# Ledger of designs, part 24: miniprotein binders against q9usj1

Target 1, 298 residues: q9usj1
Amino acid sequence: MFSVGKKISFILPIKGVLQKLKDNAQKTVLLDATWYLPTDTKNGKKEYLESRLPGAQYFDIDEAKDHKNPLPHMLPPADEFASYVGKLGIDRNTNVIIYDRKGFFSSPRVFWTFKVFGHEHVFLFPNAFNAWKTEGLELETGEPRTPKPVVYEGAKLNKDLVASFDDIVKVIESPDAAGVHIVDARAHERFLGNVPESRPGLASGHIPTSINIPFTETTAAGITAPKPEEDLEKVFSSHGLTDKSVPIITSCGSGVTASVLFAALKECGFKDVRVYDESWSGYGKRANEDSSLLATGP
Short names: E, the ipSAE of ESMFold2; O, the ipSAE of OpenDDE; V2, 0.75 times the mean of E and O plus 0.25 times the DockQ between their complexes.

## First folded at step 15 (miniprotein)

Design L2 (at its last look DockQ between E and O 0.61; V2 from the best seeds 0.00; counts 0 for: pTM E .710 < .8, SAP 73.264 > 70)
Fold by ESMFold2, look of step 15:
Structure L2 (fold): chain B 298 residues (1-298), chain A 90 residues (1-90)
Amino acid sequence: as target 1 above (298 residues)
Amino acid sequence: DKEVYVRIRISGVDPELLRKFAEEVIRIAEEYGIKVEIYVENGKIEITLRVTGLSPELAEDTAEWLIFYLRWLAYELGIKVEIEFRIKEE
């Protein structure tokens, strides 16, 4: 990925993926990041164990997390991230290509996680299984490959990519002075406050001043791939997001779909994008105890 | 040509949210030319989507992305869904 010269997308087509896999001079690891909502009967790890792209390792967002925090999917400490990815054979110079099996839903969360810890060689491969099939390639079955563990050096949380609750409070207390857009990736009715939250103790509504862009506005039909960049720019501009230099904080229920917006915004050249990792899972609890933190309606 | 049927049984405590979910299913069906049959029985709604196409692969791909989208929306709306997938050859 190069930020100085020509635009080089971190979203790879199948040929770009295959090129990196064939290059034995530079190590590439495929990560299966498939994750399903709690209400789904499917299990991403179970599916990975049945079949995967050849040589892929599984990245479990419910395992690679802050285990001392009761909120779902919170970023792990940097040293635990390093240990986790090192066991997958990933060092700082490894090309990491992250996919969902047949979608574009959870892989951006893992992409964001790598970016947060300073990993530069990280890419997304949307709709991977269908692209693989169309190219005439076969999946790997049987026992997954076991990589030789490596040491991951230099993992350090980049606070420029993560928003805290205090960052949110600063924005809502002085919106004009902060000059930040908060963008909520949840479905519209949930944003409005018309849906009881499934977890106890969470208010129904949204962060004051935030705008709602359900993440599905940025994806192709059914969560399969991101929209083309030109269409993404139309989505964002229709919501008033036209100045690429204005800071943006994305939020959702637990940080998964907010990361889809993160990837879409970065693809469109937005310079300063952060994910609010707690999202509604953390904020909604505070807003339930303090109504000044809660907005409802349009 | 093969026809793919997606049967969706929805339930929940809020009739307004159930109605909005069903309306979104209908909106998608109209956008993609999918036939919809709706049956209501004692506070439960069954929606049958008939996906038609030129080939079985196209119909199945259409059903797969529909199911992904609808599961996400149901989760967001707090709606319990049971989705089943059937292929009928004609």
Scores: ipSAE 0.636, ipTM 0.823, lowest interface PAE 1.3, mean pLDDT 86
Fold by OpenDDE base, look of step 15:
Structure L2 (fold): chain B 298 residues (1-298), chain A 90 residues (1-90)
Amino acid sequence: as target 1 above (298 residues)
Amino acid sequence: DKEVYVRIRISGVDPELLRKFAEEVIRIAEEYGIKVEIYVENGKIEITLRVTGLSPELAEDTAEWLIFYLRWLAYELGIKVEIEFRIKEE
């Protein structure tokens, strides 16, 4: 009787979160990864300081990035990542449960980041605030607790989870041979190139051969949570993504919502999923200089 | 019963993009049972969302979610939006 080991989903319901929090065998850290668009008036850190899940630490994607790269949210060096999470009290053996206030928007980016650096025990908690309140649990207010710093050891960038510009070019040059799907998480009008880019020097359009799956197609109730696996399968199948062995590269504007797709695809059992970290912020500049890199329309 | 209102004002944008924005708002509103009023005049769109039938807390949460989504959509469409959040206590 091959016990089909129930693949423990990295996406946790509140019951799963509570179970991990009660388990004293392993340290658990909740991470608030709330992030807003630069055009938004809200600030994730500010809101974190106002209220959070009890004991949660704040992970700032605007701080935990490569500051030498002018592109937004590029992965930090491994040592900088290690230093950053170590200060949050996270070591390699820590259960990391990531949430955001909107439910499932920026938390997947942080999830992907941890996976990139080889962290095994990392989870997502969708719709955390609502789930928490529904269970009658209280939020923490006031000054957050300062964690005891620890040393995070063995952070190494897993290149298998990160696509580079060169990887994209390879797909464009040999789309049929590569069998790689590039999936753009941006809004449809942005994908089509019908909208002027807000940033100077960016082309309007999409990566040639890419398909458009706005990340909101993978979320329930807007962006509160990923859709159930069954529904996700339908979404991906409708876009021709049926073979779970086919490599996928996700892209978006700045690398955040591409990670939402990453999480959704992984939930559905896709084996080879990479995030193009530069996304359109980097690619659009290149495409602006080289029209062969740019596609418009459907 | 607390009524939560979200008012969105959009101006100076391509009419087609405005239309698309409005259509998406309508879609969301219908999906979640939110009342929507849309006024279009001279390239200006005013959308009022009324969240009813929910607890005050849930209504507020819903409104905040909507605002977030709408800001994202506006960003993606390259449009500037002014969003006003109002709570009326009856």
Scores: ipSAE 0.629, ipTM 0.837, lowest interface PAE 0.9, mean pLDDT 91
ESMFold2 (binder alone), look of step 15: mean pLDDT 78; pTM 0.738

Design L3 (at its last look DockQ between E and O 0.77; V2 from the best seeds 0.00; counts 0 for: pTM E .728 < .8, unsure alone 69.176 < 70, SAP 74.422 > 70)
Fold by ESMFold2, look of step 15:
Structure L3 (fold): chain B 298 residues (1-298), chain A 96 residues (1-96)
Amino acid sequence: as target 1 above (298 residues)
Amino acid sequence: DKEVYVRIRISGVDPELLRKFAEEVIRIAEEYAKELGIKVEVEIYVENGKIEITLRVTGLSPEEVEDTAEWLIFYLRWLAYELGIKVEIEFRIKEE
């Protein structure tokens, strides 16, 4: 005898992943979303081509973006998202399980992207390669499998999950009346303004009124997995985030680690969480031209 | 058991950020030691605006050695990127 209806998280352990892969009632697609910073010598697509979880397709965040926008990693138009994932064999009814091979870094960005376009059956699989090997399962090597393309219908941007620069301005112009927390996932010294930005034209500092929760506070050591829910709740409450109905906007450098915070907050039951897609890459340029947009220090 | 020697060479224009990065390396090494039930020894060398940190890690299987180094490297590269620190990491496994 077992209980039906116990909590089912969108963050799946290996057993949950295997259960969905075995279930023939609903198609499941594994997505390798591995991505590395430009300064890293590793390349996620190259690694995917060498080995992957069996049957996994590669989701390239540098390809699935708004190519008309000079800012990094901006969400693609809904029709282009639909075309992209349809070529990966994903329709609206497909279970999508997203992993970084050994980290928990870029897969939440892809998770958030699916949720933004209304995909209900999307899940995260942290520490995937280690869990796979520990279960005694083999990786797939050689030529990746070729998915049969499908039509993805009904992709529509959900504005409730995305914040714009104008949304940020409304918050900082009237912070008490807005009642919104802006949470910055960047490293603390970068938030304080103590680190010159590597790109010219970006101010050093943070969005006024924002609080700093470096995304690594929400992950296990080595950025391999999110912390358990009870530990996440302690992290958020220690930063004053206790009312789960209060709107939250997450930000970072370019929208990747802000999505790690998005996933952690949703796991803890926060009702209204958005990602500021431009993040510092866009905001920092504006703050460099208009000092009223810039805060530094604690 | 195998021993892992990880040498982390860091440089940058801000000595305070370099020291903070080195302190974080030590903190993470202690966290890994506790989590994995292993011993970590730290040696630090400072010269001419550079810091070299050597971590001696013992009590791991060959597989755990490879996975531990990857976890540490990934985190440290992210932090170095965030702090504008140039980081070079050398990894060696000593078997006896």
Scores: ipSAE 0.678, ipTM 0.845, lowest interface PAE 1.1, mean pLDDT 87
Fold by OpenDDE base, look of step 15:
Structure L3 (fold): chain B 298 residues (1-298), chain A 96 residues (1-96)
Amino acid sequence: as target 1 above (298 residues)
Amino acid sequence: DKEVYVRIRISGVDPELLRKFAEEVIRIAEEYAKELGIKVEVEIYVENGKIEITLRVTGLSPEEVEDTAEWLIFYLRWLAYELGIKVEIEFRIKEE
C-alpha cells in the first residue's frame, strides 16, 4: 500500500489556520504582509493598524530588506532577518502563517523569504480576510499587540532558492545545456518591451530565452488565491512546463510577483524553483548597458 | 441588488498602450463576470487620445460589492503600472 503521502500543502484553508491557532503545542504567529505598489494610494502598514486578523503582526517588505542595496526588496542579510522576525516573536519553532489583504499578492514574497532562511514551519493563508469574515470571526482593531521578542537562531540563506545575475547569465549563455526555464511574471506588454520603463536607466524587454507567464494567470479573479492545482497545471503545461524536475527561475519587476509564481509552482510540485531577487529592477539596468543581455518581442 | 460603477480614465503618450489597456480591461471584466457569475457591462468612450471605460457590475450581494470593487481597482492599478500609463479610477456603489 504505497501511502501516497498527501503532500501537506503549505497553503492553508481557514480550517487549517484555526487548527494551528488552537494547537498549544506550537506557537503560531500570523503575519500581515500587505503591500501595495508604490503608485497605489493605499498603504499596507496603515491598513494593518486599522484592522487585522487577531494577534497578527505586520511584516513590512520595505523594511525587511537589504538597505545597502539600492534595488527594491532585496533579501536582507541573515542576521538582519533573524533580528527582524525575532522582534515579531518568531523563532525557529514558530508556525508562521502569512496573509495579505488582497489575498495572494505580497504574502508569497514573505513566504519565500522565510523559506530562503530555512524556516520550516511557514504557511500561506490566501483570501484571509474574506475567509475570516465568512466564518463569522472578528477582526482586531486598535493598537496591535507588541510581541515578546525572541531570538531567532540558525538563519542561513539557502542559495538553492535564490538566483543571482550570474545564474541568469549561465542560462542565457548555454540555454540548451542548462535546461533551466526562466519565467517572467510581468505583464505581457512589459515582457515584449513595448512599454517604456518608469525607472531611468532600465532597458525595455526581457531576459533572453525566458518565457512569460503573467502572475495573474496563476491566481483566481482578484488575486485572492492561487488557482486550484488542477488549473495551475493546465496553465504551466500550456507554457511548456510539464517536467517537475526541470529547474525554474522566476523573475518579475522587483521580486514580489515572481514569488507568486514560486508559490504556484511549488504547489504544483515543481522541485527546483528559484527567485531571481534582482528581477528587472536589477537586470534591466545591466541590459541597458549590454544589449546581449536583452531580448524583445515574443 | 447593488450595482458597482467603475469609471476608468486613462491617459498616456502611446495610443497603442492605451488601446492594449482598454482591451485588457475588457478581457478581465469578462473573465471576472464568468468566474463570479455576475454581469459586467462595458462602455468605452474615446476622445482626443483619452479613453474612458465605464464598468457596470450587477448581480453582487451586498457583502460582495466592496470586495469586488477593491479587487477590480487593485488589478487596474497594477495593469496601469505595468503598462506605464496614468489611470484615474472613480468608484460608486448604486443601490437599485
Scores: ipSAE 0.647, ipTM 0.857, lowest interface PAE 0.8, mean pLDDT 90
ESMFold2 (binder alone), look of step 15: mean pLDDT 69; pTM 0.609

Design s7 (at its last look DockQ between E and O 0.75; V2 from the best seeds 0.00; counts 0 for: pae E 2.5 > 1.5)
Fold by ESMFold2, look of step 15:
Structure s7 (fold): chain B 298 residues (1-298), chain A 80 residues (1-80)
Amino acid sequence: as target 1 above (298 residues)
Amino acid sequence: DKYVRIRISGVDPELLRKFAEEVIRIAEEYGIKVEIYVENGKIEITLRGLSEDTAEWLIFWLRWLAYELGIKVEIEFRKE
């Protein structure tokens, strides 16, 4: 008889979260990663200051970024990532559990960011507020807790989790030899090129050879949680993603919803998944100047 | 009585239709009552019979969808 190991999920239900919070041998930090579009009247930091899961710290994807890059919320340099999370009380051995309040939307971006810099003990907590209240637990209000800063050592960008524009060009130039699937998380109409981009200077369309899986195909209960693994498998297989060893690069508008696909693919056991960090925000500018980079339609 | 009121406008009527169709689809899925009014070339959709929690994620999602479709949207939530 052979003993087969069970896959361990980084997506935690409430009971798994509570177990890690009770563990005295290893520090656990909850991160509120709530993020809204600039055009939204709500603000994630403001909501965090009003209420949060007990002891949670706020992770701002628009603060923890490359401040020298004009593109939105690009990955920060490794030393700046380390400084940022160290101020939140997170060292390399800390369990980090990430949630967002209104959906399963921005927390995967922060999850991916931690993975990129080599943090192993990072987890996602979908539908966190509803799960917390259903368990009969209270939210924390009033003044947020002030963490004791710590030193975060060993942050180093893992190139196996990030795709560059040059990586995209290699796929476009030799799609059969590259053997890579590029997956676009944007709404279908943006992929087709039927929607003018609101940011100036961006072409309308998609990366040649890419396929479209709008990120909402992978979510349940509106956008509050990922679908169960078996349903995710069906979503991906219906788009031709069946061989879990084939490399995948996810893309979207600016790397947020591409990270939702990243998390869903990893949950299903896809072995080689990267996020194209600049996504359409950078690519669309190049495609506006060079039509060989642009595809439209189905 | 709680309601969510959505006012949409834009240059592409087909994209406005797709937005409205998605609102209707969600309303049917969650048993939400829908009223639609058209005035001066603007569309106003009122949703009733939804919980505060449903309204909160729905508003977030509809703002994201409006961004994705290039639609101007104004959303009001009346909790009482």
Scores: ipSAE 0.499, ipTM 0.787, lowest interface PAE 2.5, mean pLDDT 88
Fold by OpenDDE base, look of step 15:
Structure s7 (fold): chain B 298 residues (1-298), chain A 80 residues (1-80)
Amino acid sequence: as target 1 above (298 residues)
Amino acid sequence: DKYVRIRISGVDPELLRKFAEEVIRIAEEYGIKVEIYVENGKIEITLRGLSEDTAEWLIFWLRWLAYELGIKVEIEFRKE
């Protein structure tokens, strides 16, 4: 009887979340990672202050970043990450369950961040608000609770989960030898180079040899949740990603939606997935200066 | 009646078309009524018969899509 060990998915349904919250053996912290595009009128932090899942803390991806880097969402140093999450009451043994108001948009970025720094007990809760309401559970309003600060120990950046510009260059210089797939999560029109970039000094197009899988192909309508695993497998297979042992690097505009792909790929059992943290915000600038780094069209 | 009204504009009519098609696709999937008006290169889409919850996530989606396509979007949500 081959006990097909049900790989406990890091993506939790509401039942799984509730179970963890009831389990007193391990501390659980809910994280609201709601983030909106700069062009959006909504503000994640403001909404958090208005309503949240009970006991949830806010993780601000615009604060928990490398402030010395001019790019929008570069990973913070390990010590800064540790300090940030420690203030949220999170230590290495804490179950961290991450959600966002959209459902499955910015929460994967935070998920990836925790994984990068070696946190083991981290989960995603898709479509959290809707799921919570459907179960008849109440939201918390008013002033959020201030957690007791703790010390987060042992934060160390796992380089196996982060791709650098140099890693990208290695792939494009020797695509056949590298055996690495670069997957762009951006919209197809951006990938093709048909859309002007909003930021000055960025080229329009994509990384040579990369393939385009808009992250929306991996999510339900409205970006509320990832597609079921079976559907995800079909999506990835349709793009030639069938061998789960082949290294993959995901990229996007600013590193957020690349993490959505990261989560989806991991859900499907892909073993080697890295996120190019600079994404197009960094790469596009370089490509603007060096045309050999730029491809357009399909 | 609750409705979501979307106005999109841009230089590239093909991008506008793609946006509109995506809206239609979603509307069909969720049984939402769609009204489309095209005037002078601008597209106005009115969605009716949707819940507030549906409207909220749809608005998020549409804003993202517009951003990705480099088009301007104005969204009005009438709740009552």
Scores: ipSAE 0.409, ipTM 0.757, lowest interface PAE 1.3, mean pLDDT 92
ESMFold2 (binder alone), look of step 15: mean pLDDT 79; pTM 0.731

Design s8 (at its last look DockQ between E and O 0.86; V2 from the best seeds 0.00; counts 0 for: pae E 2.2 > 1.5)
Fold by ESMFold2, look of step 15:
Structure s8 (fold): chain B 298 residues (1-298), chain A 80 residues (1-80)
Amino acid sequence: as target 1 above (298 residues)
Amino acid sequence: DKYVRIRISGVDPELLRKFAEEVIYIAEEYGIKVEIYVENGKIEITLRGLSEDTAEWLIFYLRWLAYELGIKVEIEFRKE
């Protein structure tokens, strides 16, 4: 029977990934988006060069960024995004399936980036390496495949998916009138202001009016995959997020884990979700200079 | 023998305790054996009876948690 009204999920299990890879009607590109914190001894690009899912290209969030902005990982200009992904063999009609190797951590950031620039054929593949191994499938080793560059047309920033500092200020100045929830993906102790920030010049605390949902509350098996939708709904409802029409802005340290929340909220059908790209890296500096922007404690 | 050894240090003993409690909580959830040694404001935790797959995501998670809590962490994974 034809399934009418079935929700289309952008989070694909291995079976869905394999179906898209076998589909000859539409080009599919796998992206390895693996990224590690500076304090980790591992390097995502180095690991990609050693092994990858067959045919995967590497997406480097520290290269595909606004090079004129000193804040980490800020969205690139639309034309630079288009040039970057075009060199990876991706055009507007390409199915893009994004994974990261050790977790469900940086791949949602890349997913969000594609969505921001209007790429609709984009999907997430959590727990990719373990799923691949369990299916008995081989990794690709040796020299990565070199894609033929293509032209990516029509990249345009969708402001409905990105929150600015001005958007945050509007919320905190008139929280009831704005009707927007700000959700902080950072660990609870950072949210409370109990931990000095690692980046210099940043206040310790959180955006006034925001609620804390550490991104790990939305993941399963540590951080390797999102929780099932039913469990995600319980997480969000336990934090008062039950009305899926309420606009939400996610934030974190630098926009990476805020994108994990973005993906989890969208999977649960929340209609209006934006990521505050600066996150604490930009906001925390302003809050250090203006205490009206800073909250601490529960 | 396969094990994960975690050495943590930092200026705030309460944050070190919270980190260690999270490790213990995860270990209990996954049936992992835990040994803890505390000396001179440093904590050493040894985890045994875990698969390589579990060790890999746990190490990544604990490095993230240590980063978030401002804790210095050194992790050794002996795979056999």
Scores: ipSAE 0.548, ipTM 0.829, lowest interface PAE 2.2, mean pLDDT 89
Fold by OpenDDE base, look of step 15:
Formats: C-alpha cells, sequence, structure tokens
Structure s8 (fold): chain B 298 residues (1-298), chain A 80 residues (1-80)
C-alpha cells in the first residue's frame, strides 16, 4: 500500500492553521497582508489596526519593497527583507501564515516574497476572516502586540523564482527554443491593449507570445480563495498548460496578481514558476519605446 | 433592503458594456436581482437580494475589474 504521502499543501484550511497555532514546537506568526488598489478607498493598514486575527502582524507590501526602484512593489534587497521580517518577530524557523481580508488577493505576493528569500515554512490561509468567523473565533481589536524583534538569518534571493526583463526578451526572441510560457494575469481587455494605461509612458498590450489567464479564473467566489486543485487543473489545461515541467513566467500590472497565479500553479504541481517582478509597470515603458516588444490583440 | 449600487462611467462605451455584462453574468450565477439604468453614457446597476458576504467580495472584484478596464466606478453598499 504505497501511502501516497499527502503532499502537505502550503494552502491551509482553518483546521491546519489552528493546528499550527497549537503546536508549541515551532513559533508561528500570522501575517495580515491586506492590500487594496490605489483607487480603492480602503486601507489595509487601517483595517489591521481596527481588527485582525489574534496575534497577527501586518506586512505592508508598500513598505517592504525596493524604495530605490521607481517601479511599484519591486523586491527589496535581502538585507532589507531580513530586517523587516525580523522586526515582526520572524526568523528562519518561524511558521509564517499569510492572509488578507479579501481572501486571496495580496497574500500570495507576500508568500512569493518569502519563498524568494528562501523561507521554507510559509503558508497561505485563504478566506481567513470568514473562516475564523464561521468557527466562532474572536478577532483581536485595539493596539496590536509589538513582537520581540529577532534576527532573520540567511536571506538570499532565489533567482529561480524571479524573472527579469532579460529573461522575457530571451523568450520572445526564441519562443520555440525557449519552451517557456509567459502568463499574463491581467484582465482580458487590458491584455488585448483595448484599454489606455493610466500611467504615463506605458504602452497598451501584452508581451509577445504570452497567454492571458486573468487571475480571477483561478479564484473561487470572486477573490476569496483559490479554486480547488481539480478545478485549477482544468483552468490551466484549457489554456494549454498541461505539462508541469515546462517553465512558466507569470506577469501582471505590478507583480501582485501574478503571484496569485504563482500560488495556483504551484498548488497544481508546476515545478518551474517565476514571477516577472517588473510586470507591465516596467515592461510597458520599454514597449512604449520599442514596438518590437509589444503585441496587441489575442 | 440590502443593495449594492454601482455607477460606472468612461470614455469607451464598449468597455462599459463589457463591465455591465460581467455584472449581469455574476448576478445570474448567484441568483442576485439586477436593475440596470442607462443615462447619458452612464450606467447605474443596482443589485438586490445578496448577502453581506457576497456583496463584499463582489464589490472588491468589480473595483478590480473597473480598474483593469480603465473605467470610473462608484459603489454604494447599503447594509440595512
Amino acid sequence: as target 1 above (298 residues)
Amino acid sequence: DKYVRIRISGVDPELLRKFAEEVIYIAEEYGIKVEIYVENGKIEITLRGLSEDTAEWLIFYLRWLAYELGIKVEIEFRKE
């Protein structure tokens, strides 16, 4: 009886979260990664200060970024990441469970960030607030607890999880030879180039050879959780992604929803998935200057 | 009665239409009542018969969609 070892999914149901919280053998930190679009009236940090899962710390993707790079949400340097999470009481051995108030929108970005820097014990908790409420558990209000700062050691950027502009160029110059799929998580109309970009100096369209899978196709009930694995497989298969050994690069507008695809693909067992961190915020500028980098239509 | 009222406006009527169609599609899938009013290039959509939880995720999704489509969206959620 080959006990197919149930690959412990990095996506945890509430039962899994509670189990980790009860396990005193390892320190567990809950991270509220709630982030809203700039056009939204809501603020993640403000909401965190109002209510949170008990003991949760806030991870601000607008702070934990490379501030020297004008592009939004670029990965911070390894040392800055280490410093940031250390202040949150997270070290290399800490179980990190990440959630967001919407369910599965910004938390995957933080998840990907931790993976990039080599953190092993990192998990996602989809639809956390609803799950918590359904179980009759109470939220924490008032001033958040200040964690004891710790030293995060050994943060090193794993380049295998991050695609650069040069990586993209290699694919578009030799698509057949590269054997790499570029997947755009943006809305279909944005992908087609039918929508003017709000930021000046960005072209409208997509990366040549890329395919469009709006990230919402991978989520259930809007953006509350990823679809079940079986459903995800159907989604990816319908877009020609059947071979799990083929390298994939995800992209979006600013690197957030590309991470949703990253998480979904990883859940389905895709082995080689990278996020193009610059995404369209960076690429669109380049494409605006060089039309050979730009494709429109399907 | 709980309702979500959505007002959209934009330069491209085709994008507005697509947005509205998406709302209608979702409403049908979830058994939500939908009312649509069109006036002077603006579309007002009122959703009724939905739970607060449904409203919350739907509002978020629609804000994202509007952002992606480059249209202006105003959303009012009446909880009571």
Scores: ipSAE 0.649, ipTM 0.855, lowest interface PAE 0.8, mean pLDDT 93
ESMFold2 (binder alone), look of step 15: mean pLDDT 78; pTM 0.726

